VH-VL binders against Probable inactive ribonuclease-like protein 13 (RNASE13). Designs and how they scored, part 22

Target 1, 136 residues: Probable inactive ribonuclease-like protein 13 (RNASE13), of Homo sapiens (Human) (q5gan3)
Amino acid sequence: MDIKMQIGSRNFYTLSIDYPRVNYPKGFRGYCNGLMSYMRGKMQNSDCPKIHYVIHAPWKAIQKFCKYSDSFCENYNEYCTLTQDSLPITVCSLSHQQPPTSCYYNSTLTNQKLYLLCSRKYEADPIGIAGLYSGI
Key: E = the ipSAE of ESMFold2; O = the ipSAE of OpenDDE; V2 = 0.75 times the mean of E and O plus 0.25 times the DockQ between their complexes.

## First folded at step 11 (VH-VL; framework fv_recibokibart)

Design q6 (from k5 with heavy chain S104P; at its last look DockQ between E and O 0.04; V2 from the best seeds 0.00; counts 0 for: pae E 12.7 > 2, placed apart)
Fold by ESMFold2, look of step 11:
Structure q6 (fold): chain C 136 residues (1-136), chain A 122 residues (1-122), chain B 108 residues (1-108)
Amino acid sequence: as target 1 above (136 residues)
Amino acid sequence: QVQLVQSGAEVKKPGASVKVSCKASGYTFTHYDMHWAKQAPGQGLEWIGEINPKGGYDNYNQKFQGRVTMTRDTSISTAYMELSRLRSDDTAVYYCARDLGWRPGWYEFDYWGQGTLVTVSS
Amino acid sequence: QIVLTQSPGTLSLSPGERATLSCRASQSVDSDYLHWYQQKPGQAPRLWIYGASNRATGIPDRFSGSGSGTDFTLTISRLEPEDFATYYCQQYGDYPLTFGQGTKLEIK
């Protein structure tokens, strides 16, 4: 295990991988509002991202997609791969029905393939999600 | 119905090579990793390695590194394991097994080939 | 590397009895990646329990698995004649993948 790679991918694991998917109590503002509040705190960043994806699959499964990546995505300056199967994913999207400064998110659970960004470093660990595959 | 059908038994002399095949059917071959395991007579199971059929990337147990090569032919949904410089302690049954992965499970080996007996004798 | 040590090596029991098979790991293994296989003589292994506690399709409910960390067990509440076989635990938590040496469940 490369210590530098683990440090570099830790935030992706923490912020984009949630398996098994955590259940929030009745009355909570929803899955995404809890998660995005945590993300802003952890990253020490008050921005409200327009969209964020969370994968509900074991980390080892997601790592394996990147170990066998054979594509380079110039737009991201990183390796990338389309996942072989659809994954359970929550899409956190900034609500259009609330003021954008409220950082209020809608949660949408879906099952789709996605484009993973894979580190150019030794271990090729997953470091991000470029988007969802919509080809079906 | 998922099936893994392996090639028949082999008798080899020390120093030779053997190539065992594993024909997959009933599922999309490129969606799951294929693993190989060794079971010497009366002994337990030992992991040899794995191959990803889509990219062809492999990963071998260090104990077999340098003597094992795993390949596949996606056009006929077949995985291969070649073991070289055979010695008497390579006498064993060799199994292929499908890695179910994350989607329906947690990386368990849900289907196994019937096994291929390789006998190495002088 | 994670060494899985199964105990006992051989367990001699009669039909109707309760069997408890142990698997101890040299390092912690996430229970999601700890699996059990049954193997009868002359046959390939068969997936029996996955993720420490989940029965594979068609496995009778007299089989149960439990455990976490380094200690895992497979329990058979009431042995049937078809249950006499060798059982292996296997981990996928770290490379290289490893199996326990097996527990042979014999008819007394």
Scores: ipSAE 0.006, ipTM 0.548, lowest interface PAE 12.7, mean pLDDT 82
Fold by OpenDDE, look of step 11:
Structure q6 (fold): chain C 136 residues (1-136), chain A 122 residues (1-122), chain B 108 residues (1-108)
Amino acid sequence: as target 1 above (136 residues)
Amino acid sequence: QVQLVQSGAEVKKPGASVKVSCKASGYTFTHYDMHWAKQAPGQGLEWIGEINPKGGYDNYNQKFQGRVTMTRDTSISTAYMELSRLRSDDTAVYYCARDLGWRPGWYEFDYWGQGTLVTVSS
Amino acid sequence: QIVLTQSPGTLSLSPGERATLSCRASQSVDSDYLHWYQQKPGQAPRLWIYGASNRATGIPDRFSGSGSGTDFTLTISRLEPEDFATYYCQQYGDYPLTFGQGTKLEIK
């Protein structure tokens, strides 16, 4: 596999996979704030992303969805696929109120199908999430 | 300031194992990948492998695969490299090196440990 | 694997002279993935040039890097006494990562 693809997969694993999910007390709202702070540090980027998805499933269970991608997501210039199964995910959404030196996020835990970005058309690794499935 | 401090020199017999530590400070340990390199006496540098800060996506040079194990302890910001079944040609200075982190298109080793001499002799 | 060959093996020059160090790759390497390190005896390597042509923090402007494809060059316009050391090129374009065998810059 191309090194750029490997790097993409590695970054995705590091930033978007948390398995098993770290447990916090009920009512704790620090999950996304902590994660996004980590992400910003890892990426050396001070910008506040509007949204970020974290998958709480084994890596191998996620990889299988990128064995074959029958679609191409032009907006991302990458192959993409809809997961056949719903996955437990945390959605981190940027809050409206933002201090000048930090980013605050709302956390939503849900179980949904999602659109994965794959490193190539066949026998690929996940490298990102394009969004959640909104169909019925 | 960023610092990588490695464990002290080791003297081992052939067939033994050695575990070198690399303690990081001055930055968030989990935000960066850690690499290991070998330098035999009077020779150049050889890449051994790297560890992902969260684990589960490490890369090894096939030359060392099967004998090298890289681990981490995030609670003390320390990376470890263990080399087993030591041979005389494993005698070298071993370095840990920080990857500059996620930057599109750039991945260089911006900070290095001071090195750990491992001597393998009968 | 990508083999990096540096030349010359040893370069003997005097302070004030110009030094040119070569690094050739067995296959094309993206310039963003070619780096140079300086190493002095008894010390760890230190990042010197990254992405073929970018000086690392604190590196004097007498150092410059250039090249693309399979041919890369590190140039020192006017040597200072502290510049005498071994220089290694390194590629991060493909696994396994590899280094050149080094060029030893020694004082004449």
Scores: ipSAE 0.015, ipTM 0.661, lowest interface PAE 7.3, mean pLDDT 89
ESMFold2 (binder alone), look of step 11: mean pLDDT 91; pTM 0.933

## First folded at step 12 (VH-VL; framework fv_recibokibart)

Design s1 (from k5 with heavy chain G55S Y57D D58T; at its last look DockQ between E and O 0.04; V2 from the best seeds 0.00; counts 0 for: pae E 14.0 > 2, placed apart)
Fold by OpenDDE, look of step 12:
Formats: sequence, structure tokens, C-alpha cells
Structure s1 (fold): chain C 136 residues (1-136), chain A 122 residues (1-122), chain B 108 residues (1-108)
Amino acid sequence: as target 1 above (136 residues)
Amino acid sequence: QVQLVQSGAEVKKPGASVKVSCKASGYTFTHYDMHWAKQAPGQGLEWIGEINPKSGDTNYNQKFQGRVTMTRDTSISTAYMELSRLRSDDTAVYYCARDLGWRSGWYEFDYWGQGTLVTVSS
Amino acid sequence: QIVLTQSPGTLSLSPGERATLSCRASQSVDSDYLHWYQQKPGQAPRLWIYGASNRATGIPDRFSGSGSGTDFTLTISRLEPEDFATYYCQQYGDYPLTFGQGTKLEIK
């Protein structure tokens, strides 16, 4: 695995994996808001991403899905795969009410199958999430 | 209560290595990045690098030219910073600091260790 | 890297006076990522202001932070004896993380 792939996997693990899930008081919105602020800062990106997913499962449980990728996601220029199992996730979605210099997000906790981006076709590491599976 | 307790002062010869520890308590160790900073006598603060205790992944300031290695032992909630090929200008107080990070909506260093003096002299 | 330049290097004032500390960045820094720390001799730095204008827990209201872009300011409206220390600004907007060189606030 080349350096780029390693960095991608590391960033994904850091920014999109939270296991076990941290518990916050009811109504706390700092989880998504903070995460997205943190992302923007470290990635030197001032834009407000529309959506971000956080998986609350052990890394090894997620890695198994990238052992083999039978698909290629052209939009991401990466191999991708659909998880066989639903995973507990937090969905951070950009609120439509935005101050000029901040990004505010709503958080939704759910269980969904995911389209994972994989670092390569075989024996790969997850490097991103392309989206949620909306089927049965 | 959150606490970061660092190891005691060290005296080393040039060319040697030093490993400073930072034991965390009062919070989930793996949920917050740990940073290290250097402060030479009478000087300001310099960022050395950070470690993600969950993954063990690190980011270093290039100024340390690969001489620094940050590790952690999650079983005892302890972070380590090892500096090798010590020089006289490595003499400084070294601090660990917790990155409150994305957990709160801000990412500032909200808790610091008490510091570890490392003296490098012939 | 983002260079933070603090001024003045040393500020000599008396209790009761107003103190104004400046932190200038070599490039624009989001105010949310600009922080201030207080440090006294023989002690570790302590978070003082975060996000340019928010006082950390337990920080008296005589302290205030302001600024945006490249210019940030820490103000102490009425100095107390315990306020004399070195103050550092710090940015988390880009790697490597950087600190200002500090402003030493000393008793005149």
C-alpha cells in the first residue's frame, strides 16, 4: 500500500470511525459540529461539506468489507463495496441555517448498509464512504 | 477530573535518546488526540507533533527531522514521546497536551501535563 | 507554516491598568482556530481564550479576546496582580500547529 492509500485509511479511521460511540447529553450537537470543524481545520478546507458519516464499529469489523471490491466508483476514482451488514452510524448533515463563517450540522443515529471506498481491489483498507444503501 | 501526569526530569548525553511519558486519567484516553510541545529555557512553545491514541497514527513537525517517535499504551492510558540523537538545543521542558478537538466543537489544548525537563549536556 | 507574531514582546504595566496584547498571523486564520494560553514561571500553559473570543472555564470577565483574519487581540480591562504572566497565541488552522513567541506581561 502506497503512502497515499495509507494516509487515506488513517484519515478515514480518524475522522469516520468512533468506537465505542461517545455518549453525550441529550440535545448535544457538538458531536457533528465539532467533528466537521475539526475536519475543515485539518484538511484546510473552508467549505462546509454537506454530509459526513461516522461508523460506530470496530475497525476490523469494517476492514473485512474491503477484502474484495467487485465494483469501481467512477465518481470517486476508487474501488467500492457494499457492506454485507448494517452498521451503526451517525449521519452529520449540513443545516440550511448557516451563519457566514460557520458550519452547523444535524446529527442522526441510524443503522445502515454503506458503500465503502476501498484503497485497492484486494485486501484493502476502507478509505471513505460513498453513501448509504437505501434499498432493502 | 482530567489529569495528565508526565514522567520526571531527565539528564542525557548528546547522541542519546529520551522517552517521556504522559499518563492520562479522568477521560477516555483513545478519544482525544495527544499533542507534544517543546519549550526551551526562556523561550516560547513549539509544537512537536500529535498522536491519535486510538489508531496510533502520528503527525510530526518536520523540524524534528524524524528524530521524534510518539507512541501510546492504551492499556494504561499513557502516551510517550521519544526523542533520539539528542543535541544540546534539545534541552527544554516538554509538555503533553490533550486536544479537546472535535468532541466539543472546538479543538484547543484544554489540559496540559506538568512538563518534563530534559537536559542534554556533555 | 502560519507564523504568529505577538506584540509587544514585553509589556510593563501596573495593577489596575488596561493591557492590550496583539497576535498577528502571516495568513488568515479562522477565528475558531485561534487560541490564547497563559503561562506562569515554572508552570504549564493554561488555556485562556479559545476561538479568539471565548473565555475558558474559570477565566475572569476582565479578559476578552477579539479579532479575525490576521489580527487578534487579547485585552485585560483592569490588571490584577495574578494576571502578570506570559501569554501565547496559537493556531490550529494549519499544520504545523504554531504558537506566537509570547508576550510577557510584567509588573512595572
Scores: ipSAE 0.011, ipTM 0.636, lowest interface PAE 9.5, mean pLDDT 90
Fold by ESMFold2, look of step 12:
Structure s1 (fold): chain C 136 residues (1-136), chain A 122 residues (1-122), chain B 108 residues (1-108)
Amino acid sequence: as target 1 above (136 residues)
Amino acid sequence: QVQLVQSGAEVKKPGASVKVSCKASGYTFTHYDMHWAKQAPGQGLEWIGEINPKSGDTNYNQKFQGRVTMTRDTSISTAYMELSRLRSDDTAVYYCARDLGWRSGWYEFDYWGQGTLVTVSS
Amino acid sequence: QIVLTQSPGTLSLSPGERATLSCRASQSVDSDYLHWYQQKPGQAPRLWIYGASNRATGIPDRFSGSGSGTDFTLTISRLEPEDFATYYCQQYGDYPLTFGQGTKLEIK
């Protein structure tokens, strides 16, 4: 799942925000496998996206980062901002050690700043994640 | 700098109660859940429960239900754990620990109090 | 409740050796909720490894964690004198939260 598809989704809040982080019940094979199954069902799509980011912070805190954005990200045709604080993020990445058709994901928790995409149209609400801050 | 400073050691008789305090500093007290754990002499760690300091909501290990009460005073950034109807096997060091929760997404205990020894003399 | 069983209970090794500490869960635990703590006598536990494989701040790279499902491992590639302590695994995957009984890593 590339950033353009994330922007085109109805529910960035629904697909990329999970706070407090859900503790999946027995029978799941990790956080990302449960979440990515839900996301595929939500989008009515059988594709297995190669990467997906989930932020584990309150929606209002995330909204605040976009409130005063002056940066424009031409490649995405949207405003963007680098978050002032590191946020807890799960990176769901498609496993290279399993058949791609299994849609098996590795789950990596990290605490990083990220580049948020902020809507041109809707009160500068967060609508996607352009990437993580490299620090290098 | 985050600190969790617990109250001093207590010596109690069976049947009494004890209230251990944990004073937090160096962070916004209401933004992180506080947990309590027990470590009997020479033994491992046992989770007692947690409190959300903003709401006051608690969740206790069933083993301690009916005997433990966790409270807090947000005006002085202090959490409390009270254990009643003490018995000799309650002799232990009791720790408070801060839960990073949503800030990390991992729900790990990043800072611990120094521990409070409670001795129950049979 | 999820029971964490650590093996061995005591591990006697010399500085310079490799240590392997095991933590087995009675039920599957999301690796993101599996943590390791180090405790020395008379001290509070210290967060050491979080999310099965991430070193806490200041923890040297000779420590590594791995595992998923029911089996988790803490490895110390080359023991230093300061590494001799008790190590606890802990799960936050289901209530009540539980700790393993500990592996005491002692000098031989």
Scores: ipSAE 0.000, ipTM 0.523, lowest interface PAE 14.0, mean pLDDT 82
ESMFold2 (binder alone), look of step 12: mean pLDDT 95; pTM 0.966

Design s2 (from k5 with heavy chain G56D, light chain G93Y; at its last look DockQ between E and O 0.04; V2 from the best seeds 0.00; counts 0 for: pae O 9.2 > 2, placed apart)
Fold by OpenDDE, look of step 12:
Order: sequence, then C-alpha cells, then structure tokens
Structure s2 (fold): chain C 136 residues (1-136), chain A 122 residues (1-122), chain B 108 residues (1-108)
Amino acid sequence: as target 1 above (136 residues)
Amino acid sequence: QVQLVQSGAEVKKPGASVKVSCKASGYTFTHYDMHWAKQAPGQGLEWIGEINPKGDYDNYNQKFQGRVTMTRDTSISTAYMELSRLRSDDTAVYYCARDLGWRSGWYEFDYWGQGTLVTVSS
Amino acid sequence: QIVLTQSPGTLSLSPGERATLSCRASQSVDSDYLHWYQQKPGQAPRLWIYGASNRATGIPDRFSGSGSGTDFTLTISRLEPEDFATYYCQQYYDYPLTFGQGTKLEIK
C-alpha cells in the first residue's frame, strides 16, 4: 500500500476513530464541534462539512471489513464495503443556525452498519465512511 | 528551538527489556508523529516504527513486531520505545525522530534525538 | 518493501571536487517522499534534502538533489572539508519506511 493510501487510513483513524469513546460531562455539546474544528484546521479547509462520522470501536475490528470490497462507490471513486456488524458511532451533523465564521454541529450517538471506503479492492484499510446503512 | 533529548546508554542481558525515552521541547508535542530508528554498529539506519501524536495508534516494522512497544506521555512531552526479549543483534544506537508529516506535506524527519546506545551482552 | 540501493558504497574525493551520489529504488517512488540525510561519526542523522530536490534549512547551495521514478541523485558541486560524511537516502512512499545503505564520502 502506497503512502497516500496509508495517509488516508491514518487520517481516517485520527479523524473518525475514537476508542474507547472519550467521556465528557453530561450535557457537553462540544464533542463534534471540537473534532470538526480540528479537522478543518488539519485539512486547511474553512468550509463546514455537512456530516461526519466517528466510530467507537477498536481499529482492528474495523480493518477486517476492508479485506475484500465487493463494490465500488463511484461518487467517492473508491472501493467500498458494508460492515457486517453494527458499530457504535457518533454522527456529527451541521447545524443550520451558525455564525458566518463558525461551524456548529449536533451530535447523535447510535449503532449502525456503515458503508466503509477502502484503500483498495483487496487487503485494504478503511479510509472513510460513505454513509450509514438504512436497512435493519 | 526544537530539541529531542534521549535517555542515556543502557547495558542489558539477553532476554531482558529496555525502554528508551525521548523528551521533546520547543514545539507542540501532540501535533507530530514520532518515529524510531535503529543503527547497529557500523551499519545503516533501519526504521522501527511510528506512533501518532495522541499515542493511540502505532505502526511497526514487521521485523520488530511483537517485541517493540511505542508509547507517549503527553504530560511531559516524552515518547518511549520499549524493546523486549533482547538479543545480541539488538545492540545498536536507537534514535527518535520527529515526522513533520502533513504540516509540510513532505513527511521528512526534520529533527532527531542524539541517540541512545543499547548494548546487549551476556 | 521498497529497497533503496545507494552507490557507490564509498566515495573517496578531495576538497574542491564534484561528488555525485546515487540512490536507486526497487520500484518507483514519488519524488515528494524521497529524502536525504547526512550523518557524521558519533552524531545523529540530519535532514539534508527533502522531496528529492529541496535543501533543508541551513544547507549550502553547493548541495543539490534531483531525480524521479527509481533514480535519485545527490550532488555536491564543490566539496568542502565539512561535507565528508555518510549520506542516506530514505523513502516515505510506502511502509515499511526504508533507508539506503548509505554512501560514505571520505577524504582522499
């Protein structure tokens, strides 16, 4: 796997994996806001992403899903696969009410199957999340 | 200025473990990956592995997999490399090195520790 | 893994001469992730050239790097006494990261 793929995987881990889930005081609403601010800084992008997913599972438990990708996600130009298991995740969704210079997010904790983006078709690492599985 | 200061020389018996420290200063410790390299006497450099800024993600050379453990203590800006089940061929100078990474886009090791000699002998 | 082969193993030259050091990769390496380090006896390596052709901070302009694909070169236009050291190329293009075996530039 070339460095760009590895970088993608490392960035995915850094930005989308939080295990064990960091504990904040009850009522704290800064989880997504903090993460997204960090992400925007790292990416040097001032735009506010509409949605971001954080997985709260061991990395190895997530890697196994990209051993083989039977699909290709055209919109992402990457191989993708559906996780066989539901994973605990935090969904960060952009709030519609926000000042011009800030990005504010709502946080939702849930358990969902995910469409993972994989670095390649075989023996790959996760590099992103394409979306949530809408089925049961 | 940026500095990486490593712990002193170690002498160990075969089968023992050694833990080398690398104390960083002059920059935000939690923003950069840390790498470790091995240099046997009179030999070249060998990459051991890396650890991310938070210390919760590592990547090791398979040659050292199972024997090496990299950690970080952010409270004192210190990175650690522990090598277990030491053998005579582990005798070498070990270096920590900062990875400038995505901050430069080149991923060069722009700063190195002064090195730590580890001698393994019966 | 990507194997980096440096040549020659030892290069004996005199001050004032031109030095050409080669680094050949077993497979194509993006030039952005090919770096050179200088090391003197008893000292840690020091970043010298990054991204195949960029001099690190404080590196004299008599040093230059070039190359792409599998062939990379470090050139010293006119050797100074302080330039005699071992030079290593290194790739950050694929894991595991690897170094060349080094070229020792010694005084003739």
Scores: ipSAE 0.014, ipTM 0.661, lowest interface PAE 9.2, mean pLDDT 90
Fold by ESMFold2, look of step 12:
Structure s2 (fold): chain C 136 residues (1-136), chain A 122 residues (1-122), chain B 108 residues (1-108)
Amino acid sequence: as target 1 above (136 residues)
Amino acid sequence: QVQLVQSGAEVKKPGASVKVSCKASGYTFTHYDMHWAKQAPGQGLEWIGEINPKGDYDNYNQKFQGRVTMTRDTSISTAYMELSRLRSDDTAVYYCARDLGWRSGWYEFDYWGQGTLVTVSS
Amino acid sequence: QIVLTQSPGTLSLSPGERATLSCRASQSVDSDYLHWYQQKPGQAPRLWIYGASNRATGIPDRFSGSGSGTDFTLTISRLEPEDFATYYCQQYYDYPLTFGQGTKLEIK
């Protein structure tokens, strides 16, 4: 559930940034199933998070959104910022048509602004994603 | 155009250390994990370990644990493997290999370095 | 750890013959994580078959891979002179990653 809250700056870069976005061969299991299997197997995170976001933009551009953040997200006890621009994002969502113990993910590519979680620490680096901007 | 170029052959005495380099070109270095393998003369391949070039994990074959250290320098797209407390049975060719990982979905090693011969002699 | 046992250790055949190389795993392996490499003397290994049955780019269609569970096979339907080499199977199903000991395919 809280994989985005447990990701540190280096883990966030590894798990939530993929630029340029890789394209799988036709017939492969899907972008998100590949990535989420990597998370569980190699990052020693055995949970099946309900949702995971991947940003397809250069890391340095993403870092700059957090540099001057002064908004505080109380639910996360971290600073946060809404990105100035929409970014290409893959949304990995846990499929409800599969047994809960089977981690099968749907992949949706979208272009949206998002709320970045920015570390309270000295560097203010991005450490997670609080959600997508709905425009409401 | 993908290429992995390893450092040259080395001759070492027992008890010394050796550090082998593997310089990558023709791809985004930080997208793919790097593996190391050993091949003793006239023998098969043995997996040594893997390292994420983004720097957030590694995994060593326990057979080599405590004597091998894998590192990388992303600014020059180079992976390193250091083997310490060398023994005569460490004489082998050492290879680096690129792991296509989750981006291919099969985790095959699609490109290999040319190999580095390390000779440990008294 | 998963032990991969290849047989035969050495296979002596002539060009034009059919070759069958076996790889047996000490426990069941998902075929998606079973790969084959070719190696010639003085050269690095080269990816040949991935996911048990998929040919790597540029590999001739006389090579085919098959198998599941514990038993995997690399078949060469009609040997060419350039096919004489050592072939290794490799599993990426469970750590530590392991290779078979190799089958040396040599000219009779």
Scores: ipSAE 0.016, ipTM 0.649, lowest interface PAE 7.2, mean pLDDT 83
ESMFold2 (binder alone), look of step 12: mean pLDDT 94; pTM 0.957

Design s3 (from k5 with heavy chain G55S Y57E D58T, light chain G93Y D94S; at its last look DockQ between E and O 0.03; V2 from the best seeds 0.00; counts 0 for: pae E 10.1 > 2, placed apart)
Fold by OpenDDE, look of step 12:
Structure s3 (fold): chain C 136 residues (1-136), chain A 122 residues (1-122), chain B 108 residues (1-108)
Amino acid sequence: as target 1 above (136 residues)
Amino acid sequence: QVQLVQSGAEVKKPGASVKVSCKASGYTFTHYDMHWAKQAPGQGLEWIGEINPKSGETNYNQKFQGRVTMTRDTSISTAYMELSRLRSDDTAVYYCARDLGWRSGWYEFDYWGQGTLVTVSS
Amino acid sequence: QIVLTQSPGTLSLSPGERATLSCRASQSVDSDYLHWYQQKPGQAPRLWIYGASNRATGIPDRFSGSGSGTDFTLTISRLEPEDFATYYCQQYYSYPLTFGQGTKLEIK
């Protein structure tokens, strides 16, 4: 694994994998608010991301999807793949009402297929989520 | 070189407040989260909370929620931890520690302040 | 919260011996977020091992870290006099961040 793959995978795991789904301290004011506060803190960025996805599945169950990527996501400049299975996820969406110095989020728990970003074409690790599968 | 220099020892009465400072140098203060830890005499380490020096956003251990306030002054690269309604069991050495965080991907505390002893006694 | 339990509480050994320190987590912790710190009396903790198995800068190769899941180990192959201290494991896997209670490595 190269440095990019290691860093990307580690960051993805930290920010987007939560298995089993954990509880946050009372001061976090909810699952998504706590997670996104953590994210912004680590990124040293006060901006409020519009959306974030968290997968609630074992890491190994997610890694298998990046063994081979037959697609390339131009917008991300990364290889990408559609998960074969639906995964339990939490969708954190930015609320329309925002205080000046905080980011508030709504959370939705659902099961969906995902478009995963992979660090390379073969034998890669997930490094991000490009979006949700909207097909049937 | 990276350094974290904390304020001197404090002696307080129960019910009072204490504010410990941590001055950072040798790196860009706003690029790394700052954590605080408590170590009671002869005991282990306990995480108190963290602050994002850039945004001022904080995350606290619920054990200290409501009594701890973390702030920073970016103009002098200094982080502060204030603990109010002090009790005898607040007697401890308090440490600030830098978090490499997102930049390293490991989130280890690579530099620590020298510690500040806070004694709470009647 | 994730509870880290270190064992033994105290380890008494002589220079030249092998030391094995254990850190057990109440739930699985990704090895990338399990760290070890060394602390000597009257001093601040110092980063020793990060990501379960990586030596911090300046740490001798007689120190090694290993483990995954819930079981982590810090090993000192041949103890030197300066190695006698208290060692703490720490997880940055989930909030609140937590430390083990520490293992005091003392000279026999």
Scores: ipSAE 0.006, ipTM 0.631, lowest interface PAE 9.7, mean pLDDT 90
Fold by ESMFold2, look of step 12:
Structure s3 (fold): chain C 136 residues (1-136), chain A 122 residues (1-122), chain B 108 residues (1-108)
Amino acid sequence: as target 1 above (136 residues)
Amino acid sequence: QVQLVQSGAEVKKPGASVKVSCKASGYTFTHYDMHWAKQAPGQGLEWIGEINPKSGETNYNQKFQGRVTMTRDTSISTAYMELSRLRSDDTAVYYCARDLGWRSGWYEFDYWGQGTLVTVSS
Amino acid sequence: QIVLTQSPGTLSLSPGERATLSCRASQSVDSDYLHWYQQKPGQAPRLWIYGASNRATGIPDRFSGSGSGTDFTLTISRLEPEDFATYYCQQYYSYPLTFGQGTKLEIK
């Protein structure tokens, strides 16, 4: 689709960075359901992504990892790097207990290293997350 | 306690510009989008647009495209709306409102500024 | 754009009566993004009902919201003097964001 998840530094900062992490009162739909609904509205995209990551660290710290990116990720046509430090992250994952068309997400707070996508065009700024590092 | 305090009433001539401010306090300014709405005398509410105070990105109602500019200064937690080439039908109260957005999941406007009356007359 | 049409435009009732305010959308709206605001003369709007049916903080339980698709209602089971105001519905489902034209609830 032409509205495929387009990764840009401004959108990444807006949609994937929340520092410090906001706490909401009991009785709302949860952290991730609000975020994913906002993302769909801003992107004008009816798809429900299976997963989305939110980093709870200062932007300047995240930018640092892309300054020395050392790999090119062919699948994304962008540079990428594994963060050297674990970062606090909320993982928004599409719930299997609800119909997919409801776009209902579970929120999981974790601390892990990330594969960052680093722009070829925008001062090597972080523009996306390719995944989490799966340790052994 | 969340507060949105707007600048005072203004009287302008047709063709002039006006810049309304909305100072936020009691919350982290960059966490919530700010919206602006117009209410002409005796009329309903009309959405003008929004700004993401974190990124500075804006989204305007096409009815106001080319005449409205929304900005912010994060160092003083203040949003601005500037309306140019004023016409007599721009006479209205202008409100800022905080959008709870994805953090609530409902995108409701939970706090509003007190409003700024802009009068455009010859 | 989604047009929200409220009816009636003016509703004249006495304290103690039941009020029913209608908001109809020109196309289907997910009820999670349909909100109601109260406004009194000279005041800013105040969030009243969010997500079609959830009362905002401090809103009395005599107020209830319902509806889905294109038809939404705000019901006041027993009017109190302080309830006389203008009520607006608003959608945040599709850009541009839109408000209904309002229903003025006035004392007969």
Scores: ipSAE 0.007, ipTM 0.607, lowest interface PAE 10.1, mean pLDDT 84
ESMFold2 (binder alone), look of step 12: mean pLDDT 95; pTM 0.964

